VH-VL binders against 7-cyano-7-deazaguanine synthase (queC). Designs and how they scored, part 10

Target 1, 227 residues: 7-cyano-7-deazaguanine synthase (queC), of Persephonella marina (c0qst3)
Amino acid sequence: MKQSSSIIILVSGGMDSAALLWLAKKEFDKVYAVSFDYGQKHRVELDFAKKLTEEAGVEEHFIAEVPHLKGIKGSALTDRSVEIPSEEYPEGPPVTTVPMRNLNFLSIAASFADIYEIENIGIGVHSVDSPYPDCRAEFVSAAEAAINASSVMVAKKKNRITVYTPFLGMTKTDVLRIGLELGVPYEKTYSCYRGTIPPCGECATCRQRIEAFRSVGLEDPWFKKER
Key: E = the ipSAE of ESMFold2; O = the ipSAE of ESMFold2 at other seeds; V2 = 0.75 times the mean of E and O plus 0.25 times the DockQ between their complexes.

## First folded at step 1 (VH-VL)

Design v07 (from v02, 16 letters changed; framework fv_vorsetuzumab)
Fold by ESMFold2-Fast, scan of step 1:
Structure v07 (fold): chain C 227 residues (1-227), chain A 123 residues (1-123), chain B 111 residues (1-111)
Amino acid sequence: as target 1 above (227 residues)
Amino acid sequence: QVQLVQSGAEVKKPGASVKVSCKASGYTFTSYAMNWVRQAPGQGLKWMGWINTNTGNPTYAQGFKGRVTMTRDTSISTAYMELSRLRSDDTAVYYCARDTRYSYGPHGWFDPWGQGTTVTVSS
Amino acid sequence: DIVMTQSPDSLAVSLGERATINCRASQSVLDSSKNYLAWYQQKPGQPPKLLIYWASTRESGVPDRFSGSGSGTDFTLTISSLQAEDVAVYYCQQYYDTPYTFGQGTKVEIK
């Protein structure tokens, strides 16, 4: 059973957006995808985003460049002089924080939604206690309000745009369980902040995904031991 | 631990509106959709609609469209169901019920259920 | 709409005997190897209580005398050895598609 509405999904190439993409294909009749090039060290994730969207069979996959975020200094994700840490996320925003990244991404996705008359924007935020302020319920509600207040489509049609966040309040393990049930090809997902192939296995995102797979009795496809 | 507590019984005249509340506790309110179900005296269960508690967007059963409004307040973990232009056949017990599979999409079984709110419509 | 039909409307069973309730969906509620079918128990003056979901998965705390079976369009709730506290109305529910729909209910009584 599918909804009679369209959605545009923010696809990074990682596990969470992959689970969201597969869920959206089940729940919506028309699924679009947008991925962002913001100068991140793990640009190879864009190749994985392309493979995932091709596998899922989306209506159209957009790649948006975010040049002002490419110039951000001090973030380990974009500043080559700052090393990607190997520890899990600390209390408070980590050094990998890109200022207002999700706000920029949602505003760009909202532009596509307005032009293509898409009623939903999907983002794979999942942790209630995320160290990133732009991954929390309060942010999502405020962003959705701003999008609807500024949308030409909404003003004309009186249909609201929904920011679809089905994983809000879940752990990464919970999201993985959903993705496994949906048949997500996790071997085609990529999360390493360092951008290496194979993934480094040491950065926060590598460690989170390895632990998530371990918690469900599986090994991460990237680090699966040979028989 | 997980529970839903509804507002008290209401007596209304035909043509009036009634607003029933459902306060959630013991879980993350925005992680689960909230369903509304009514049961007329001596009859079965009839689904009225559900609300996405995260986004606030409702879906209504056709028989109630135009008369029902579902909202929520995330700051107090409370969902609301307002039914307008009340008729005598709206006399029923109204239940809220959590959609247990919100995380896997909005299609899930219902647990827990609120204790029910009796609404009597009489002239 | 998916129409849910239960049979019988009422059932009288002796204590310790098996009670069987049937539920039929007007279309298949099977998707991705999951049957979107739940069973609820309702006693007078109380809200419905979840017994079974995914057609056959028993909710935690529900006695093992309750079991669900079936797939696609035909489902069964079985109470293997009826106890006095099992006197109630039982409802099946599909959550495959909106509008969500319930069967009309089966009243279980002691014979």
Scores: ipSAE 0.000, ipTM 0.423, lowest interface PAE 15.1, mean pLDDT 82

## First folded at step 2 (VH-VL; framework fv_anetumab)

Design a04a (from a04 with heavy chain T106L, light chain S95Y; at its last look DockQ between E and O 0.02; V2 from the best seeds 0.00; counts 0 for: pae O 15.2 > 2, placed apart)
Fold by ESMFold2, look of step 2:
Structure a04a (fold): chain C 227 residues (1-227), chain A 122 residues (1-122), chain B 111 residues (1-111)
Amino acid sequence: as target 1 above (227 residues)
Amino acid sequence: QVELVQSGAEVKKPGESLKISCKGSGYSFTSYWIGWVRQAPGKGLEWMGIIYPDDSDTRYSPSFQGQVTISADKSISTAYLQWSSLKASDTAMYYCARHKGYSYGLDAFDIWGQGTLVTVSS
Amino acid sequence: DIALTQPASVSGSPGQSITISCTGTSSDVGAYNYVSWYQQHPGKAPKLMIYEVSNRPSGVSNRFSGSKSGNTASLTISGLQAEDEADYYCSSYTYISTHVVFGGGTKLTVL
C-alpha cells in the first residue's frame, strides 16, 4: 500500500459511499467523514450517513452546510417545481444535476484535509460514462490538481493529497459486490433522490440500486418481502 | 426554551371544518420534521403524518391519507392539521411533535406540543 | 392497523425493577434500530425516554434502560419510584406500511 494512514470520505448515506467507507476502514488507519446539507429533497440521507459512520467507527463525522446550492432552480434535487424523473437517464446531464456539486464538496473536504493534515480524500464515483460531469475521471484529475496547488500542508510538507477513487471504471454491480464482501449493512443505506420513506422505487437511483441487487441474486433490503 | 405550543380545545359538530395549529419556538423551525399524532379517548398513540416546513414536503400514514391536510407556514413557525368535514370518530387529543434533527420518521419525537382536544358531537 | 404488541399492564413495588416488552416483526423492530419509548402521565403529552433502542436523552434518569433481542424491544426501569406510574409506549419504523408504528401502551402501576 502506497497510501498514507488517513483519509476523509465523502459520505452521502448511499450504497457507493457506504462501500467506500467500509473499504477505507480496511485500507487506512484513520478514517474521517464529511456529509453535506445543500437543501436536497432527500435530506433524510444525512440520518443514514450518521448511522453508517457510527457503525464504521470513524474518527469524526463533519456535517457541512452548503446554503448557496439550496435555491438553485432547474435541478430536481433542490427545486420542488422540478419532478424527480422515473425514466432512465437520457443523453447528457440529467435534470438531477446540481451544478458543480462534487466540486463544491471536494473543495470543502480539502479544507478539512488541509486542517487535519489528511493526505487522502475519498469519493465514491464510478462508471466512466456517468451522466454527471462531476463523477468522471477528467473531473477528478482536475480537482486533485487544484487541491494540491491550493494546499498549505502540501506546500509545507512537500507531500501530496490524493483523491481516492477506487470505484472509477466499475459498474454499480461491481461496487455492490465489493460492499457485500466487506459486510456493508445495506439495510442502513439510502439511495432515493425523492427523499421518501420508503424509497420511491421509481427514480433512476432507486431503479439502479434494485437492479444491482437482482444482478447478484439478491433483493434490495428496502423492497424485500417479509418472511 | 425549545417548545411547541398548540391551539386551544375545539368543540365541533359533524360535517364542520377545523384547522388546528402548532407553533414552534426556541429552535430553527425549518430544520426539523414535524409530526402529528392522534390519541382517541382511552386509546393509544397513532402516527398521522409529517411535514418538513422549509419546503412543505408532506407524508401521510395510509390510515389518514385523504382524511386530513397537514401544512405549515414557515414565516410564523407554525404547522397545521386540518379537516374539511369532521366525523364523530375524529374526537381525540391531537399532538404535534418534532423529530430529532436530521431524522425522517425513522427516529424519535423529542419535543411534543401540549395537545389539542377536539370534540365532535351533535 | 399495525401496532407493536405491549402488555396491557405491569406492576412493581418501590425499589424493584420492571421490564416492559414491545414485540414487533422482522419488518420493524427486528429490521431497524429505530425503536423509542415514551412515558405519558394522565392528561400530559408523551415524553421521550429512550431513542434508538438504548439511548437516553439528556435529563432522563439512568434508571431507564432499553434493549432489543430479535423482534422484541424492552424498557427496563430500575429502582421504581411513585412518579414512574404512567403509560409507556414503544414505537418503531416499519417498511411494510411505510410509517412510524406505536405499541398499544402499557400501564405501569407502582404498588
Scores: ipSAE 0.000, ipTM 0.464, lowest interface PAE 15.0, mean pLDDT 83
Fold by ESMFold2 at other seeds, look of step 2:
Structure a04a (fold): chain C 227 residues (1-227), chain A 122 residues (1-122), chain B 111 residues (1-111)
Amino acid sequence: as target 1 above (227 residues)
Amino acid sequence: QVELVQSGAEVKKPGESLKISCKGSGYSFTSYWIGWVRQAPGKGLEWMGIIYPDDSDTRYSPSFQGQVTISADKSISTAYLQWSSLKASDTAMYYCARHKGYSYGLDAFDIWGQGTLVTVSS
Amino acid sequence: DIALTQPASVSGSPGQSITISCTGTSSDVGAYNYVSWYQQHPGKAPKLMIYEVSNRPSGVSNRFSGSKSGNTASLTISGLQAEDEADYYCSSYTYISTHVVFGGGTKLTVL
């Protein structure tokens, strides 16, 4: 079942990256993690990411600062003047889009992969109903090609780097089911884009998370009925 | 002037050993992958394998793994293709070729040797 | 297992344009831009005509052009001349396995 290989996982502290992390611990011999601090309003997610990687038992967890993304105007995630929406995602890229986010993250993760000679980079994207252009198969394929064309490890070791995207053809509910089967501690994950404790319960990601749990007959651990 | 110069034609009998050579000049020999390509009479091009001369890292096509030995002597800028026991089916033209690009081995073969005809009779 | 498929032969008259196809899969020709084309006259070593899908090396006539759509690469030769009569091979170099795969070759006859 376990691949004889190594992987670096992009871990945000959210549901999808947690499911990916637990899946990767099952499927790979050595699991590394990287998380990104780009000045997001929900920076508390990094605390959850660290707790998840400690519990999963990764080889090492890197925190990469991305200063050029901090304070970018026009994104609801980094610009305090832009409200985190309460409504469903609109057609086209939502206001929560950070420019080129996954492209930046994959290129930085690829640098770690190149340095540590890691053959796989894992990202928890899924394309079914995703509003973000950098969560789609076309993007992943293009990014993988660019990474392999740029990699000294690929040139030197005469091998390839694979961008591991096991959830790409799945819904959020599908990913949740996988995580539940794997034993992901969802009470230790964080999805709220507003960065509040407790999570706000009203932003698009909180609502999607709550509905995903309800669709499998469960209550979200953050919003469990008290009585 | 960049070139690959191969050793001359060979006529052999089945069971004999053979080592043919490919000498590079006019460039940094150790910085480029060198490949070997077979062409049987009247047939197409077949990739046999490649070597990185700096550290002798060698890769073989599955069809040729265990059938030939690819090696290099970087001190004299020369790559080799070797058989321990020739078969009649080894009759072919053998080319060496350099990968285009510097240091990474990711692109086309831009420089080809003139070829070495190996004939193995009866 | 990568296999590049070319037509066995193609023909054209002087001055015409002809196209030679090279069909791979979504994991080689369709996924990467490391496709090359070689010309081989009888008794001679192959000569690189096109690299990286569409680039010409120095000294190659602009009558030779390359393109790709989906899983199929194409070599187009315009203004056919008698000296274009040769065998043409495509190849795909995949960094996945450090493996070069050639097409079976296409004999171009100038009528």
Scores: ipSAE 0.000, ipTM 0.431, lowest interface PAE 15.2, mean pLDDT 83
ESMFold2 (binder alone), look of step 2: mean pLDDT 91; pTM 0.940

Design a04b (from a04 with heavy chain S31K R59E; at its last look DockQ between E and O 0.03; V2 from the best seeds 0.00; counts 0 for: pae O 19.9 > 2, placed apart)
Fold by ESMFold2 at other seeds, look of step 2:
Structure a04b (fold): chain C 227 residues (1-227), chain A 122 residues (1-122), chain B 111 residues (1-111)
Amino acid sequence: as target 1 above (227 residues)
Amino acid sequence: QVELVQSGAEVKKPGESLKISCKGSGYSFTKYWIGWVRQAPGKGLEWMGIIYPDDSDTEYSPSFQGQVTISADKSISTAYLQWSSLKASDTAMYYCARHKGYSYGTDAFDIWGQGTLVTVSS
Amino acid sequence: DIALTQPASVSGSPGQSITISCTGTSSDVGAYNYVSWYQQHPGKAPKLMIYEVSNRPSGVSNRFSGSKSGNTASLTISGLQAEDEADYYCSSYTSISTHVVFGGGTKLTVL
């Protein structure tokens, strides 16, 4: 049949990528990971990504540098003159938007997939109404088409590369429930955009994470008080 | 354990036909690309082409396209290299080799046959 | 039919480290991580020493290492031994037509 059961996962160290990683370890024979250093203020997430991939037992974990994103101004994630807000602006892309982030990341991951002959690329997008344009279904579909048109492996083997998006159409709470069932060690995940240890608890991503745990009747492991 | 065994040395005259063989054992023959490599006396290695035995998908080096035929019989785990009309310049050692991996033909050659010496002279 | 460029010969003394270069283009060595190195003793078939730029097959000594920078791949042999005297060939994947190119070969002499 010549079917491949290998995948490369984009791993940020956050909740969604951790759930995807644990799901992929269940569903695929060989799991690779790639993480990106693009000059983000919260670069400590890469340390958590490494801990997660070590615990999951991936075949290899690549760290790819994206230096051109470091020089771009106007994003709170890469420009020190732009403050990390306590909440997102509701009427458009948030100030934490890094231009075309997932397009850059999928293209780089596709290069690894082509070289290592991996037929699946996993990304943990989960909202059809994401405030980030490059987290939406229409973007994923367009990116998959471009990847397949560019791939040497696809041209030679006459097969397809699949962008694996199992959480598309789900809420953050839905993804959290899946991760809890899979045994994701959420105490080893990191979400804070400010990059502090402990996490700040005040930025939009920290508050979304806290709310997700509360919605399933749990406390976030980072903010659990001793009793 | 895993091996490629080639047919014996051949002495031929120009214009004669020839088919040499490469038999794989100890692995799933149909799941690996098999390549052919030429080495003229005192010279380096030249890639000739590859075949995927499961469906006979075949690719040739531009230098050898139309000059040789690569084929396989998966029922007996054997790949072949053949000429319809030999030339003196075909005098060389010919190796078959297996690509590393199960499904992809872009990796290194990890298993090599012992070689078949073909001598073409009047 | 011009292939990857290797020096015709290289030499070293026992215990020395030596490096063999393999220069291609941005369409082969520079583009892909399918660079391999083969050792061939006289009268014998080639043996895979390095695959995917820097990986060693089981049974290959850790004295052999591979690397790549730009369009040039390198094979380094540390702690040179008399048994290392052989011909060495690099190879690379080069196009979407899925063909392999070899270097011209390097004769390693151990003095």
Scores: ipSAE 0.000, ipTM 0.412, lowest interface PAE 19.9, mean pLDDT 83
Fold by ESMFold2, look of step 2:
Structure a04b (fold): chain C 227 residues (1-227), chain A 122 residues (1-122), chain B 111 residues (1-111)
Amino acid sequence: as target 1 above (227 residues)
Amino acid sequence: QVELVQSGAEVKKPGESLKISCKGSGYSFTKYWIGWVRQAPGKGLEWMGIIYPDDSDTEYSPSFQGQVTISADKSISTAYLQWSSLKASDTAMYYCARHKGYSYGTDAFDIWGQGTLVTVSS
Amino acid sequence: DIALTQPASVSGSPGQSITISCTGTSSDVGAYNYVSWYQQHPGKAPKLMIYEVSNRPSGVSNRFSGSKSGNTASLTISGLQAEDEADYYCSSYTSISTHVVFGGGTKLTVL
């Protein structure tokens, strides 16, 4: 049974946000999307996000610009002098950490939720495979508390805003299986942190994606052999 | 069968060191937060801190920061609580407990160890 | 960290229903559906009885139920039995500490 409710989904164009988008289309009556341009090297992901939201048929897809993150030095995602690693996820925050990225994103998504009176904000985080502090349940709970404390909608309607995180406690392979069952068009998703076409195949996110497909007996659509 | 098995009771003097253990079995040990909970004689439950064994990400209650060390050895599915110098006020029952899911902020403690009684007296 | 408020003791006769309260604030019990209840018999480890306000784990009697209204969560035990005599603790997520915190505990006496 489909809920008579609404959700705004953070959509990056990657595998996890695509799976979340397809899941939300199944579980919610109205699905909105928001994507963020924060000067990331892999900005081409926004083109893939648009393709995904068009295919899913969302109510509206917002592109929010976050220019203050654009010039932050020391992150491999925004500082062109810092190389994108070709290694496994390291212990602790990696060089690809953009400071407080998901906190910025959730607060902006919450503004849209307040304006459009949307009761749910969806983010495709999963803690098992992620080295980032802002992908953990502790962070999500704190962010949800801050959103509810500051929401005009919550104050007026006496309802609440729920941060929807169905993939917490899952691996990337688990999320991939869900997306395959839901019919996610993975050829329209993009994961490469280097922003190349085709994807580089060697950065941490490309390697994790490739291994996830292999673990379920498939090849990544970007790297499979011609039939 | 999911369980947490703790090391045996300890009788110590003030100033001695101690390391107690909590071994998990029957589940993917590295995928769940393990917390430590103190219960002083006749008192309630008190959260001490927590660890994610896969990467040793550790957080302490402010009341216990710098007083104990929480660690894990994921190769043997074991978490540890350690004091470098025990005080008489450390006399308590100590439990390890697993969060029901992968989150310690929003999940309940669904599996508890049997407890380790630590007695510290001069 | 700030603890949740529970009555120190509650009593009831066999066969009656009793309710144990757990009062927090709009930053914990009032804001979240992450309230849990634990039963602890003397010399035993706590046992999870209720999670997410009202859900029972497998193996927990349906005589135990949970609810929440405003800033107060409640554990109700119906058909009180002698073996229900124990200490009961609530817990909740709180934005103040960003952790799960326990209540002070309630001793249930079956008369």
Scores: ipSAE 0.000, ipTM 0.414, lowest interface PAE 18.7, mean pLDDT 83
ESMFold2 (binder alone), look of step 2: mean pLDDT 90; pTM 0.933

Design a04c (from a04 with heavy chain K100R G105E; at its last look DockQ between E and O 0.02; V2 from the best seeds 0.00; counts 0 for: pae E 13.2 > 2, placed apart)
Fold by ESMFold2 at other seeds, look of step 4:
Structure a04c (fold): chain C 227 residues (1-227), chain A 122 residues (1-122), chain B 111 residues (1-111)
Amino acid sequence: as target 1 above (227 residues)
Amino acid sequence: QVELVQSGAEVKKPGESLKISCKGSGYSFTSYWIGWVRQAPGKGLEWMGIIYPDDSDTRYSPSFQGQVTISADKSISTAYLQWSSLKASDTAMYYCARHRGYSYETDAFDIWGQGTLVTVSS
Amino acid sequence: DIALTQPASVSGSPGQSITISCTGTSSDVGAYNYVSWYQQHPGKAPKLMIYEVSNRPSGVSNRFSGSKSGNTASLTISGLQAEDEADYYCSSYTSISTHVVFGGGTKLTVL
């Protein structure tokens, strides 16, 4: 209903958020970004997020701190006494689960959206069988409802906030194919949960990324074989 | 109770100006978008644009940007659609309609005016 | 260009159920649940029949229902009556250019 459409994208620096960012630049008139510092072991992702948002040319890139998540005991992502697994995760929430991470992130992004009258919040969730509870369609629907119930913009009946999730129901490979068509610079993306440079190649996220590239007949730019 | 009442039919010649009106009653006029929809003879509905009367935030369909002006006077609960120079192709029925934005109550045009027939010929 | 596809016409006999389709893309009908349906009798203003895919406004008969699957929304009219003969339009929000788009309309004839 506006002369221009606007969106704020949750940008982690990874493949999925990069594909979403490039898709949003095509689909929306104004694109904002927000990234989160919650004490994750792989904080280097924020450097990659900044590079991506600069290249895409977003209106503004916010960095939000989430100090109450820092040092969460029992999560491999924030508790240094817990190792990041090398193997595929068993069924159920993995040890890398940070409690309610995407709920925290969406609520903070919604505050920006409500203040600046940004009507869309983009998040790159893409699997109905994700091991993370906060990456599922049922979570997204519930979060959107709570956001709209809390919104001043909605209370004024001016507009509604939509959680934009174009990759729901897709595989990692599907999302990669979309990003390749859009021209995402995957060498400037970062996925490793261990936070190493170069990426470790061994954690679940590195293996998923490598397999996605192989499934489309390519090698991951981080792990290309020298000739 | 809730009504949108539009100004009467108009017969005009090409090149003339025109301003038609849409008066809302029975509700808080400033709390809802007002949109304009064109229907050419024998044709479908075309969204032209909308205005939020509280702050005059105005949005146009790309097809109508620069072709018409949408405005509102919230002190008299009235929205307007105007042309500076009419063309024969502007002959159509014009509806105003209330839109609740994207609230949980409605995200559509829930109340429509009766329409204003604009005929541009000769 | 941005357009929603509806069949030009559909017909049914009194008492039957009929369905009118509205096909968009992954950038409108597929991405959002902001699909609405309008009924327009000859010489009359449109009337909202369904909003947000499946919700009925107060005063709309429960014979009218809406649904969506993928990029296609549907309006179903059960127990078809002579008074249902009208033009029906769908609409959707689109993320491209931030506007409402209407379908081309479907003429429903009650035989």
Scores: ipSAE 0.006, ipTM 0.548, lowest interface PAE 10.3, mean pLDDT 84
Fold by ESMFold2, look of step 2:
Structure a04c (fold): chain C 227 residues (1-227), chain A 122 residues (1-122), chain B 111 residues (1-111)
Amino acid sequence: as target 1 above (227 residues)
Amino acid sequence: QVELVQSGAEVKKPGESLKISCKGSGYSFTSYWIGWVRQAPGKGLEWMGIIYPDDSDTRYSPSFQGQVTISADKSISTAYLQWSSLKASDTAMYYCARHRGYSYETDAFDIWGQGTLVTVSS
Amino acid sequence: DIALTQPASVSGSPGQSITISCTGTSSDVGAYNYVSWYQQHPGKAPKLMIYEVSNRPSGVSNRFSGSKSGNTASLTISGLQAEDEADYYCSSYTSISTHVVFGGGTKLTVL
């Protein structure tokens, strides 16, 4: 007899969330997904997220709108007047920081988990390479505590809602190796923060992605050189 | 004074039944998960399962599912571990332990009983 | 079900610092902050030393500290004392069966 387990995965269409999705399909009986439309310049990522969740075969894929984040100025990801930088990640939070993004996303995902009685919420954060404060272990622990204190499911069923962060403490290269072993179709993932097709190749996320593939002896499927 | 007090050592033959007890005092017994942990002679700790005494919600390690019964009588603040037919391989020390949090099954065990030695030999 | 890997033994001299490792997977130690450490002296019940990776219960010496990196949690004991000689077990929550698993244990010898 197998005890049931379920998870809702935050899926952006990028490399990390794709690796998490494939890992969750291996590790959990039922896998749900949620993606967020918060007015990001790279909204095309949602189309890639939909294709990934269809290929992985999730139970349901929710699209949650977060309109209050669209109105916040000063972030390169949501404010059209702020350019997305071509430089590597600086020390500290970059201009691509959307205020409290993962706090908003986890609270919304927790609402789905609470309603549908899903025991786990998965997020593909990794702290080694991340400049964002809401990708760190101390944030995850605090968010999990708040979710559990707020949950009707926890109060009713005595089951904890657990935030699943298997990549915490890993580099992007480490996560890529895991995804390659799992068979993630990286040609169907999208990382560019500028939202262009093809990806720009210049923003910090494009550069990190290209370097991660190079580190494992591969070329990024989006930037292959013809031979 | 929060404590868990277990029943005394048992010497049994294979095939006999046995029910050992764990009595909690000094706290709200029904508000905490109680777990059972096995330690075979010279071996490490093995998680067996847990029970929430208020409603007897019981969860088992896959390794022990169907091999033992965990139960509780909340009216006397007591949890139980029970075998219907003992084997020689059941010879071990058995601990009960309480989770540190009120309602969370994932927590650490902060209060432990003194242990009950069960010896099963022909 | 799924055991966490600990070294069978470690040793140190009084006053030294030692570290005991607890290696799991991305389904337990790597995924969750529910790692605990227990001390067990011969003939006695285990005692909780660290919970939630790095938190000390009331009454536990600050010579004991916990951390994790990737799939490996660590218990560090500084200023070793003779009384620290015991068996040490880690444990972690696992998503595979939604319960707690123990490591195999480490015997600490104070020379």
Scores: ipSAE 0.000, ipTM 0.524, lowest interface PAE 12.3, mean pLDDT 84
ESMFold2 (binder alone), look of step 2: mean pLDDT 91; pTM 0.935
ESMFold2 at other seeds, look of step 2: ipSAE 0.005; ipTM 0.488
ESMFold2, look of step 4: ipSAE 0.000; ipTM 0.544
ESMFold2 (binder alone), look of step 4: mean pLDDT 91; pTM 0.933

